VH-VL binders against q9vpl3. Designs and how they scored, part 1

All scores and structures are predictions.

Target 1, 224 residues: q9vpl3
Amino acid sequence: RGKINIQRPKAPHYERARVVAVTQPKYPELPKAKSCFKTRAERTQQQQENPYNEIIAREVRNWLDHSRLVAFFHLSSITADDIFRVRVQLHKQNLHLKSYGSKIIEQAVKNTRYEAIVPLFHSNHCIVFSPDPEKTAALLRIVRRVPQMVLLGGIVEETMLSRNQLVAYAQMPGLHAVQAQLVQTLSQAPGHLIQQLQAHQNSFVQVLDVHAKNQMNEETPKST
Below, numbering starts at 1 at the first letter of every chain, in headers, positions and changes, except where a header shows other numbers; antibody chains aren't numbered by Kabat.
F, E and O are the ipSAE of ESMFold2-Fast, ESMFold2 and OpenDDE, as the mean of both directions, binder to target and target to binder. V2 is 0.75 times the mean of E and O plus 0.25 times the DockQ between their complexes.
[cut] marks letters that were taken out.

## First folded at step 1 (VH-VL)

Design a14
Fold by OpenDDE, second read of step 2:
Structure a14 (fold): chain C 224 residues (1-224), chain A 123 residues (1-123), chain B 107 residues (1-107)
Amino acid sequence: as target 1 above (224 residues)
Amino acid sequence: EVQLLESGGVLVQPGGSLRLSCAASGFTFSDYAMTWVRQAPGKGLEWVSGISGSGDSTYFADSVKGRFTISRDNSKNTLYLQMNSLKGEDTAVYYCAKGTEYFGELSYYFDYWGQGTLVTVSS
Amino acid sequence: DIQMTQSPSSLSASVGDSITITCRASQSIDSYLNWYQQKPGKAPNLLIYAASSLQSGVPSRFSGSGSGTDFTLTIRTLQPEDFATYYCQQSYDTPYTFGPGTVVDFR
């Protein structure tokens, strides 16, 4: 039984070789002009974004931009069959179940308003998209019967909601009215922040003024 | 004002059939899930059945599954409960109740209730 | 099926008292819990939905709290009209189930 030479593996069968040749990532030739000043970090960051990843990232962005309801789930030991079953159920409700890698999600949401969702994607996850925020209740009803799907949070009408907030949202009467209230509340939040920031600035200025006054008082020689 | 009016409750023999009706007014009937809840004399509340706003989805308690049918006529703003193979244990006041907004499924809570109709199953 | 329990089954209180009723689910139901009030010979009335949301028209002396498996209904400054039976109900999964009820009567 001839010693399998691990250092010179026999050429793969022609068909396998063809598959390997086709599946080999074509890395763009690094431009020969190695500017001496690109730090190893910059070179490593140039990890050739798999063109395929860019396409998928764009798809993810497209889903995010066109969805009024987005829900994020952790998947815990779910089988393909179970996923399929859930997908079918969701699809009947015009809910679209998608799964993407964490890196793809990061790439997709980088420098976008959705960047805050990145921390949610540390393990196996799936995302459900819908153009209809009124489907939140339907979504939750379907997925609560699937213990392998754990709701993490979501986005409803461009507002990021925690799990509990989504659950609450689904139970509220007059979703539109509540939504309006939420929007109002959120619209007031920047005003409050600005006020707080201004308050801090004003406080700082006051403290400086007091210090300046105290210094001036110390420099006034007691004309005895 | 939301109004729910149950009717059809009568004395019936075991094994008999009965159809209850609930006339609804004061809201867009088709936009809301509806439910039947019953209460045996001196006992607590028991959820019996629910139906989606469109009528496409129906749900039943195990105690009535296979025997009861829930339906609705949205054109008439009426909810129905067809009860077959009635048993003594089915003796109760039956309430129709309005659910939450229809999102393709059952409601989460019941904000309006009818006054109920008494069904007595006795030999 | 999700089993609902309530405690106490009955309690006696006086006008002006603060009382608390507890409801427990056999499994987590998140916030899918509602509270109803029923007076003798009358239909139930919704008090609280989604564990803590006060139904429109219900006095503010009523409040609900809890999540998961343990829930509470609190009535502050009990009024004469508050003597009734109170039921919790889960809407987490079908079949929907009610608690056995808590009777609040006059001391």
Scores: ipSAE 0.049, ipTM 0.630, lowest interface PAE 3.6, mean pLDDT 84

Design a54
Fold by OpenDDE, second read of step 2:
Structure a54 (fold): chain C 224 residues (1-224), chain A 122 residues (1-122), chain B 107 residues (1-107)
Amino acid sequence: as target 1 above (224 residues)
Amino acid sequence: EVQLLESGGVLVQPGGSLRLSCAASGFTFSNYAMTWVRQAPGKGLEWVSGISWSGGSTYFADSVKGRFTISRDNSKNTLYLQMNSLKGEDTAVYYCARDVYDSEGFLYFDYWGQGTLVTVSS
Amino acid sequence: DIQMTQSPSSLSASVGDSITITCRASQSISTYLNWYQQKPGKAPNLLIYGASSLQSGVPSRFSGSGSGTDFTLTIRTLQPEDFATYYCQQGYSTPRTFGPGTVVDFR
């Protein structure tokens, strides 16, 4: 009894092959879900048609228009309870924690100066808004205790800042302090210049005096 | 105390231009969006224009779009409304108001100036 | 644009009366409605924001209610200083729009 080669079954007899070919159920090719081939444009258009998305996009715009501080965070396995706790803490500092879908953010900032933030929203994220840029330090202090919130960057005074720049900003002395330092530095500059100028003048005078004295000594006839 | 003081309202001819100013005091001006609202004599309130805290975003009523420009100087705590191509219908008391967007997402005007009268007449 | 309407346009009342002013939006504005009071020759003052939140310093006799398209301002025990024009304003979208106003005068 010839070992049935299960790996390469002999082709069935022509007649059987014909019957098998005809009886093979033609499964209708599942219509390639048009949804998979929707052009980016079509997808975007469909998203724009959701009235709810428009409402939320408007909200995002409002926050941006009223916020001098915007911070972007990645959320890593944070619980609802943890978010709530953080929200409460932030709220006490007039910091508003919000979470929006990436599509909503894209819609909200499309054709605006904020369009550059879209790449930050590829994962689970939240945004903190504040009308007061001076609250940056407070924000960072609060979120430092929340390891699940990872600072990605932010916008301060319409300037997009990296994470490191935002941290640096928070450590900077207040604008007034910096201004005071600048004024102090500038006020000292003229004094130094004057001192240098005076030093040169004094040196010149000294040289002249020495020269004058030498001339007087040469004019004193050696009374032989 | 929060104070808003409008100025610049005068009589102008149709087609003329005028610039209004609103001087703000008693609060951090740069932390707030601002708005202009006008009221024609004996009529109701009409929203004219809004501006974000930075001035980066501006909004206009259709009635003034293309003719009016809103701006601000945060260093001077001053809001401006440049009005061009003025019409008789632009005759109104113009109020500046502070915009508040609170934690609940409500937007409202909590403080108003006393207004400045703009009269457009031939 | 969202159109705002008010009713009545005017009403006469006596001191001590309770009055109700209605405001309607042409579309749903959720609770993004504000009420202002304006006295003759004066700037408007905020009374209510978010449909029902009383502005600081405003007497408790003022109350707001409503959501969606229909809103009401109620003044309980009308005082002499309450005779003024009242405006509703939607804060839902730009352009911001006001109602036409309701004049409350003495009977």
Scores: ipSAE 0.614, ipTM 0.846, lowest interface PAE 0.9, mean pLDDT 86

Design b31
Fold by OpenDDE, second read of step 2:
Structure b31 (fold): chain C 224 residues (1-224), chain A 123 residues (1-123), chain B 112 residues (1-112)
Amino acid sequence: as target 1 above (224 residues)
Amino acid sequence: EVQLVQSGAEVKKPGESLKISCKGSGYSFTSYWIGWVRQMPGKGLEWMGIIDPSDSYTRYSPSFQGQVTISADKSITTAYLQWSSLKASDTAMYYCARHEFDSSGYLDAFDIWGQGTLVTVSS
Amino acid sequence: DIVMTQTPLSSPVTLGQPASISCRSSQSLEYSDGNTYLSWLQQRPGQPPRLLIYKISNRFSGVPDRFSGSGAGTDFTLKISRVEAEDVGVYYCMQGTHWPYTFGGGTKVEIK
């Protein structure tokens, strides 16, 4: 009687194997232990459904809608104390520094005219808001002293500007100054034209006078 | 006249919530920050935190972080200090003060102070 | 946190005599902008604190000339040239250079 190798049972005859395979109770696969780890997608979805995030997103949108100047900055190894100091300086200029998570920004600007700003928010960032676009120069002056704040771009008067464009904008005279200059230039134009017209007339009169005088001198007979 | 007027004295029990107020008048409320200072009975002054009313930026002293909430309503020019659950140890005088800035935008001093709000927490 | 140490704790003074209060900080209070954000406050009995001096030596509006502040770095002094009855109270130094802002322990000025 051959020792039944309990450790490596001989494969049953094909027909028996078929019967055994068909008669094996199909036990419902134990539900794969739901990995306690929420997938990135589930985490992202849960974050999107957080009522608190919606409130913050609305806040961000409100700031964007009511600001005439918006500047985006990358933050490089900045401390809370540094942020505080910068915030205080900005406050004096009616500039408001805010920091929001990238997901909140995405939610806030989704399906809006501001959607183009989303790629700017891949790391630590802050946003400066202002109701006054004329404060752009002041903003840049302040942040130049803060190497941890890197200007990425901004929105001025509903127009998206690159970093370079924003710097150029800050160097331009204010709209009112330009308007004043234009008005001044326009106001001078009629005066100049009048002067030119008058100069021509005056010159003509002078020539006529000289001619008249010469004729009078020729008509005076040399009484020899 | 520039002034900060605080809410009246409060008597509370441990575990109760409380919100006291500081109203600014006579100046542009959003142009200055508001600080809160605690003074325990017979003790010195302790700086709690500050708020920018213009955007509600708030910074706390480490000792008071998570213990209180500072907020502001610029529409009514009022700053708030609140507790979710009072302790007996919260018994103190609380002052609000206006944060003045120098020309560089840094802290110059707290130049205007409220009259104080006495908070008594007893069982 | 910056520790502000005031001395003396109590200063009994005769009317008309001078008083001097010292305040020492655990670190320099000079900021990178060259300013030192040290202030002196007076608290009379039953009253809120009142600003006396800001940035070491500047008298706040309405503060009598008998009050003067001096110092640099970590050592600061408030002087009252002639103490009056109305000067009774607790005096505090405060630093606003480093977060969190901190007060000294206070000096009680009393009339002998």
Scores: ipSAE 0.328, ipTM 0.675, lowest interface PAE 1.5, mean pLDDT 86

Design b33
Fold by OpenDDE, look of step 4:
Structure b33 (fold): chain C 224 residues (1-224), chain A 121 residues (1-121), chain B 112 residues (1-112)
Amino acid sequence: as target 1 above (224 residues)
Amino acid sequence: EVQLVQSGAEVKKPGESLKISCKGSGYSFTSYWIGWVRQMPGKGLEWMGIIDPSDSYTRYSPSFQGQVTISADKSITTAYLQWSSLKASDTAMYYCARQDIYGDSFYFDYWGQGTLVTVSS
Amino acid sequence: DIVMTQTPLSSPVTLGQPASISCRSSQSLEYSDGNTYLSWLQQRPGQPPRLLIYKISNRFSGVPDRFSGSGAGTDFTLKISRVEAEDVGVYYCMQGTHWPYTFGGGTKVEIK
């Protein structure tokens, strides 16, 4: 009773092979689902140069030029409701959440100092604007509660910052506090120098005093 | 005192355009949002949409998306509700309301007096 | 959309007697921040709506203490401890947790 080699099944008889070949359900080639996934970017590329885009681009430039804090975020599966709620929270802090198409951003920043931000806008994104750089900490606090908002980087006081740099910036004491600390440090420096300079003098005087005392003790005749 | 004052009653024909207004006073107009509510004759209240006057961010109810346009002019502290082509079914009282977004509050605290819009052939 | 169901549709009440209005939502109105954005509005005849209660149980400024709100999750109640003549009108619950915001169908309070 020949061991059925399950590892190398014998090719079916020619007739059976023909029947199997004919009875194989020709699955209609799934219409190449035109990947409707034209990225929002691709959909926006086909948008005819709408005069409206220029207007929006100007708006974006205006925001960039008047903001001292700009933060860029990637949006991951965030609902409109969540965006709305975040917007409200940000608004309370005079933080303005905006969303623009990538093309609009490109147009807006073309030939400007902000051109370097273009690579950040390849997916769903939003921008938060603020006239107050001190609101960076508040911004980060709010967005930490929103896992769908991923910080990519930002601009603070005309300086482009990475995500990590923004976080570090937010942890820094306010400019005034730093200035105050600096002033304190500077004010203490002269005092320390004086102390160091005087330390040598004081030491010298002490040595002299000891020497003088020793000489006086040697001159006292042992009154036998 | 916080007040929302709406434009007067309108009588229009089907197919006509209309823009009604809601003027806010007694508060920082850009610090609060404005919503529009429809009330058909003898019926309940329906949210149409809301606007942030500070940047004109708008959000519409799905039922009203594309049917109306909500806008605002912060320079004159006024919000607008607009139809491009009125229908008889648009006959209703329209209210604007201020949304308090401060703190943990999320409510509409002040309402306009309403604008009656009548659309008849 | 969140469906807000109010009961009863009409509430005839004798002056000085209490009234109770129920509002049920089709989904929980608790938001992720822990707040429930349910409000009660009063609309007197020929007048715009007026805010009475926000976040379930907080009375808005100027609202008499005879009005109280309670509830959690999907079930909410507005109570009037002693109905006065000025309380005649239609009362609406409103949810502000989910967009679009939605109102209940309203409860008409009338004097018997």
Scores: ipSAE 0.396, ipTM 0.720, lowest interface PAE 1.2, mean pLDDT 85

Design b36
Fold by OpenDDE, look of step 4:
Order: C-alpha cells, then sequence, then structure tokens
Structure b36 (fold): chain C 224 residues (1-224), chain A 122 residues (1-122), chain B 112 residues (1-112)
C-alpha cells in the first residue's frame, strides 16, 4: 500500500485540473472603497472652512497656553472603547485627552510658539494636556499599557521635548525634590570646609603637643 | 455628604421636548463621570450614556445614540439628559449615577440619584 | 453588546437562609489590564439602585459582610449568607468592561 506522500501531492489529472479551474468561484474583487482608507487627517482636510473650526482652534490654543504638560500621541488602530478607557484613567490624574483635526491644529498654532508641532499631526493623533508637569510619570505609566498610543513628543514647561527627552524627564525627581537635594548639598558644603579647616588646625596642635612632650623628656635629669 | 439630586417627575405629551437634571454635591464634580440609566416600568436597567463633566466628552449607548442628548454644566455641578421630541415609549424612570473612584480603575457606579419619573402620554 | 444572563429570575427565600444569584456574560469580562469589571447592584422597592459589589468580589462601603461576590471570566455569583428582611428587592449584575455597559435582567429576592 504505497505511502501517500502528503508533502508533495501529485498534480491532479489534466481533466480534473480543468474542471477545478473552471469551477473556482471568481469572487468579484471587492471594490477597493478608496474612501474607507482615508485617514481622519485626510477627511478633515476636505472640511470647508467652518466658523466652528475657529472656535475649536481657540479651544486648542487655550489648552496649550494653560497646560504645563502637553504630550502628543499617534493612534494606531485604537478602538473607541480603548480610547474611552484611557480617557477615564487619564482624567483621574488630571490629564485631559483630546483629539483634533490636523487642520484645526494648524489653524490653532499658526504664528504661535507652538507652530513646530504641526508636522506631528499627519495621521490619527491625540493630545494629552495637564496643568501639572509632575504628572508626566503618571501619563507614561498609563500609556505604557496602551500599545495603540505611541508617544511622539511633548511640551513641558514651555519646552518642546522629544520622546526620549520626555521619558527622561519623567524619570527625574520632581523639581522640589531636586531643589531640596540642592539645598542639602549646598548646606553641607560649608560643613565640609569647616571640617577641613579644623583638620589642619588639629594636626598642628598635635604636632605641637608632641614637640612639647619631647622637650619635657629631655629636661628630666637622669638621677644617678 | 456626597449625593446626586435629580429634578422632579415630569408629565409630558408626545412630541414635546424635555430636559431633566442631575446635580452633584459634596464632591469635586469634574473629577467623576456621570452616567444615565433608563428603567422602563417593571423592567430592568439600561445604560444610556456617560459624560465627563470636565470637558463634556460624551459617549452613548448605540441604542440611545441620536435619541437623547447628555450634557453637563460644571459651573453649577449639574448633568442633563434631554429629548428633542418625546415618545410614549420614553415613559420610564431615569437615574443618574457617579463613576466609582477607588485605588485603581473601577468601572462601577457608587452614587445614584433618586430617579426622575418621566411619563409621556397623549 | 454583551448579554448578561441572570438566574434565577425569582428567588423566594426563608428568613435566615442563604441565597445565591448567578450571572453569566456572553463574553469574557476580563479587561487587558487583568481586571474584571463586574458589579452587583441592589434595588429595593421604590428606591434607586445601590452598589453592593465591584470588581467581582469587593464589597462597597457600608455593605454588610453577608454579601459576597465570586466568579471569573464569564460566570459570576452573588451570595447572601443569611437573608434579612431588608434584603428584599431586585439584584442586578452589571458589566463595565465593554461599552456599552450592560445589566443582567435582574433577580427578584422575596421572603417566603
Amino acid sequence: as target 1 above (224 residues)
Amino acid sequence: EVQLVQSGAEVKKPGESLKISCKGSGYSFTSYWIGWVRQMPGKGLEWMGIIDPSDSYTRYSPSFQGQVTISADKSITTAYLQWSSLKASDTAMYYCARHVEYSGYDFAFDIWGQGTLVTVSS
Amino acid sequence: DIVMTQTPLSSPVTLGQPASISCRSSQSLEYSDGNTYLSWLQQRPGQPPRLLIYKISNRFSGVPDRFSGSGAGTDFTLKISRVEAEDVGVYYCMQGTHWPYTFGGGTKVEIK
């Protein structure tokens, strides 16, 4: 009973191959609905200049001006449900997740110090705002659990930071902690100086004592 | 005391508009999400939607999308549920509820309003 | 939408006896963060719902210890160790893992 070679099935007989080829259902190529592949950014570019856009642009400016922490994220295939959950989590930390069209962002930051952020908004994106720069670590902790949110960069204390810089910033001790450390270090500096100065004096006194002791020993007459 | 106080019972006719309210007190209103729940007479509970009062971000249940409007006024710590045109089928008890905030992410609701009975009859 | 199925629909119980309510979800309620956002609510006659249990087994503040929740994945149970007169009402399970949030059909607890 010949071992059926499952790895290299014999080509079907020519007639069978013809029948199979003719009976293969030609599935109509689903019309590549070009429209379904338009990014949110592309859809928003086609939106007519609506007075409403100006209102939203003002809102964006307001958020930028009043936020000490701003983080920019790319959204990769994130569901509405996931966004909702992230919003809830962020909100508990006084972090505010917003999503705006690229055109609105452009309008909002035009002729402002924030104009440099425009290139970040070519795809689906969201922005997280916070009045508290100390929440950077909390933000990153939350976002780490959301692989669909990719950190692009941010603004902290009016300084634009790259992704790596923002991560580094989050790892730094808080400003107050650093200040406290600085104060401690500065307060210890005089103490060290005093110790060093006193060390020299103490050494001198010790040398003098030794000299005095040696002189006293020389003056003791050998009582024969 | 932390509480949600809802507006009083409403009797309306079909086609009329209605806006009911839920006022939060005893806590930071903008720190918690507010949800709305419908309970038809003798029936179970149905989530309608939820709102973040801090920025008015709103999410609706698909069944209620376009049927109602949820809004909030943070200045007076009040959330709203609104109909543009009431139907007889809108007759129900409506509850507002506050999202739970414990150590972690709790998607539960700890504080409930007393409910607003809405009766729509011709 | 996630369908929550509660059993039984009605639970007549003698005072001092235990009661058990089951809730089954059509899908897993475990979220990616490892938490399961299942809650139990009590609605007494003529009153708004009250939170009893959150995240399967955590008792809400002020809830008596006679109430306990258990379960995992798609199967959940609320137990009342000793039913008291004040426990009369309708109990609902609620899932908060998937939007829209959904309730079970409710279980009516009555005294025999």
Scores: ipSAE 0.528, ipTM 0.788, lowest interface PAE 1.2, mean pLDDT 86

Design b39
Fold by OpenDDE, second read of step 2:
Structure b39 (fold): chain C 224 residues (1-224), chain A 122 residues (1-122), chain B 112 residues (1-112)
Amino acid sequence: as target 1 above (224 residues)
Amino acid sequence: EVQLVQSGAEVKKPGESLKISCKGSGYSFTSYWIGWVRQMPGKGLEWMGIIDPSDSYTRYSPSFQGQVTISADKSITTAYLQWSSLKASDTAMYYCARYGELSDYYYGMDVWGQGTLVTVSS
Amino acid sequence: DIVMTQTPLSSPVTLGQPASISCRSSQSLEYSDGNTYLSWLQQRPGQPPRLLIYKISNRFSGVPDRFSGSGAGTDFTLKISRVEAEDVGVYYCMQGTHWPYTFGGGTKVEIK
């Protein structure tokens, strides 16, 4: 009598298998214990739906919309004390240092003209806002003393600028100064043209006078 | 003239709430920080915290964290210090001070309020 | 927290004589920017504190030249070259380098 291999029971005859399959009590699948661990996706979605995050996102948009100068910085091993000190310094110059989470920034700038700034916020970052683009030079002067703040770029007068462009902008004379210079240059152009025209006329008159004098001298008959 | 004017003396019982004020005038209120300093009777000065009135950023001394609330209303150029529940140990003179512009962009306590005496007794 | 220790606690001084107050910090007050944020304040009786000296040795506006500050690292001194009657009060050193900012215990200057 062959030892019934209990480890590999022979598949029951087809008819028996069918009866067993039909008569097997369908135990309600125990609700898979919803793993208490919210998936990263669920956490991200829940964070997006937080009314608080929406409020903060609106704040960020408000700052972006009302600022003529926005500068983005990477923070490298900066302490709370260092940040505090920098805030104090910037504040005197009407520069406002803010720090927001990357998700909040993403939410804030989604489907806006500022969406291009999202890649800048993958690490610890801060943003400096100002209503005055003329404060760019002051900003750079202050942050130069803070090695933990690395300038990444910015927005000036609704134009996104690289780090180098922002530095260059800070070195330029103010818009009003440039405009004034332009106006001055334009105002001088007609004067110069008039001077040139007058110079030519004067020269021509002089040549004619000399010619007339020479003709008069030739017509004086040598009274022998 | 640049000045900070604080609210008048307060006499309270333990457990009561209190909010004292510091009003700035003669300068741009949002351009300077406001600090609060406690001086217990016959004792020295203690930093409580500081606030930026422009955005209400606040930083507390660890000893006062959770014990008091510092706030500001820029529309009326006023800073506040408040307690939810006073203790007898809160009896002290409280000063507000402005962080003025000093050399090299450092802020110092250049203008002080006259102080608010808070007495908490049963 | 940074502990600021002032000595002496009381300094009785004769009018016209010099006074010296010492302040020691438990840690260096030099910040990474090269500055030392030590200040001296004066509090006259019944008055709020007044800033005298900032960053060790800089006199605040309106402060008489008889007041001078010196020091480095952890040791600081306030000197009054000639004490006047109006100089009576308590003097405090304050560090603004490390949060929380802290005051010394104060030195009472009195006229003998």
Scores: ipSAE 0.418, ipTM 0.724, lowest interface PAE 1.5, mean pLDDT 87

Design b6
Fold by OpenDDE, look of step 4:
Structure b6 (fold): chain C 224 residues (1-224), chain A 120 residues (1-120), chain B 112 residues (1-112)
Amino acid sequence: as target 1 above (224 residues)
Amino acid sequence: EVQLVQSGAEVKKPGESLKISCKGSGYSFTSYWIGWVRQMPGKGLEWMGIIYPGDSDTRYSPSFQGQVTISADKSITTAYLQWSSLKASDTAMYYCARLDYGDYEPFDYWGQGTLVTVSS
Amino acid sequence: DIVMTQTPLSSPVTLGQPASISCRSSQSLVHSDGNTYLSWLQQRPGQPPRLLIYKISNRFSGVPDRFSGSGAGTDFTLKISRVEAEDVGVYYCMQATQFPYTFGGGTKVEIK
């Protein structure tokens, strides 16, 4: 009668193993105290709308409504000193760098035409405002030197632009330059047409003159 | 440069009305809040209220609600603080200040102050 | 209302020595947006208040580097590393996290 090795029990038959696996008591996970898992978002929602948020939201709306250029940036590990430096540079160009909380932005743009910008504000961000859309090129020039500022998109003349579209816009010649070019092109068109019309007339006159001269030469009797 | 220039010192009697002014320059006046702060002689600073010149939304400290009126004229970039009937206890220095929420913090720039003296 | 308590009331300091001012709030000054709207103001004799520090530790434009702010939640400190003659005045902490905005009682910095 072989000594049952109690120290190394033989693995149960596969069927028994299945039954044991299924019959293992599932201990109810201790109710994770609901209080510990309230997401920062849930905690913030319960905070009574601080009148302060409304005040700031109004400011944001005002900037959005009065700006012809708005650019949205993600901030990646930028220091306060760096932000200050950039702010000063932008300010010299009448560009206004602002930073608002995501919730404030949400509140500010709620039920407005700007509501689509909310997804851009999930992380550290800043907004640059300008009354002058012609400053887009200047803005991008300044920001290119700041790797911590990543362009996300913008609004130009009430039109929302992607990052790529904003870059393309900045590369376009100013509206006035384009208009001037257009005017120049349009002004040249009539001149060209006139030239073409005159060219045919001139050619015809030349042919007639040659014909007339040839006829005159035939009528001059060779005086011998 | 951002500047707030306040009206000159005032000497009044109890019961008289008064309106003092704060003119903003060097920035978009309608885009920033203006606040008023009282400082009684030898005392600390007291927040009175704020106004948004863009739409004239006004918020008062509970302590000053109904005691003063804050207003603004955006056409001349000027904010006002006014009393309908002055009291001796209204004797103080009054400061206006700009609130910048987007760049820094409230009260980033201050006026030079207006001294109001109410004496019989 | 949030009560701001400053200590000390008076701080006599020798020129070139450091100064420290404490400000305590009756409740947390952390706003729902994650910022702490605590500012330090300087008022020199006969002058209007001037913003020194905003959001706890950020120096305002033109403010010397000898000024520094620190703190979190309800406890805040303004430090002057080397007091100069021009630093004489009253310093105020201010909270702008909740209406009404409130100031500390002020700390008078004087030269011994």
Scores: ipSAE 0.147, ipTM 0.646, lowest interface PAE 2.5, mean pLDDT 85

Design d41
Fold by OpenDDE, second read of step 2:
Structure d41 (fold): chain C 224 residues (1-224), chain A 121 residues (1-121), chain B 112 residues (1-112)
Amino acid sequence: as target 1 above (224 residues)
Amino acid sequence: QVQLVQSGAEVKKPGASVKVSCKASGYTFTSYDINWVRQAPGQGLEWMGWISPYNGETNYAQKVQGRVTMTADTSTSTAYMDLRSLRSDDTAVYYCARDQGLYSTFYFDYWGQGTTVTVSS
Amino acid sequence: DIVMTQTPLSLSVTPGQPASISCKSSQSLLHTDGETYLYWYLQKPGQPPQLLIYEVSSRFSGVPDRFSGSGSGTDFTLKISRVEAEDVGIYYCMQSTQFPLTFGQGTKVEIK
């Protein structure tokens, strides 16, 4: 009596197979067990407002409100060590690098003037804060050779700037330099005005002189 | 005041190496890249490469790739350009220049006085 | 490599007269970020180059108003409204849109 190979049972005789196939109770497909995976919507609803998130959101808001320079960066495969290095360098310039979750940012800026920044935070990101808008150039120089930090844009003096606008802003002469230039220009203006006024006067006098000369020449009777 | 002061003139034989120094002052050395540009006698300007004193990153022009090494010493605020296997066509005035560029921009606002390197047999 | 071609290579100008230098690039200098990275330098005799114009038309600090830059794409121009004796030297355009950075051949400006 051949050892019934329990591991590979011989296919039943065709007739038996047919009977088994027909008599196999069609168990109603168990309703596909609602995948225990709470729908993204259900997971989002149960996100109990973690008091901690509120605290962090307040912190973010506080940084936004007290910063005159805010720069947003995408982080692309940056190591912790690289972040630390950059942070140290930024800190030396009174620039504060922070990283927050997208949800926290969304919560922080909801119903605020900063709501427009939410789309920038779909991936790994960091924010650099500064109370000094003059540090924009320093910031851009520091991050220039950090390819993992991609500048997305920023806020300077309550104005949202694109990447290019932020770069342009940083290239502008400082307020003091502009003021100095303005003062210089203003100081030169009176001189130029005087010169222009004098030029007009001189031109007028010249025209009058020519006219006078022409009149004198017409009055000299050809003595025949 | 921002200043870049370079080392003195060098006369080298073909096959030798030259190391030119550029001492920076008047600004934060690690905040600005240093570029090297050379000018052959009577010729135009040729960009050689840049170095970031911040992280030591370098980018060399293909023409000098393999023969040039740029370094920066943050303790002395000095950038160095080492050019090896010198040829007659390496005879030039070598300039270091500070890169004022921001993020995506690259341009030079301050230049060293230049270092004349003469390669003569 | 982007080739920068300057014309003329030499210019003799009477003091007080205007001067114009053209710089053409072998390809557009418009970067993907929407900016054009063209620069002008002046090298006075016996001196290192000095920056005149950055990003096509922006004057560097201390550069006189008589200098102006213009252009787009592949064609750029440096204009000097009134040439002065101190303007003598070799002018170079430079592109930084792509690496390697490349310079024009230079335009020598002399006074008649």
Scores: ipSAE 0.383, ipTM 0.701, lowest interface PAE 1.2, mean pLDDT 87

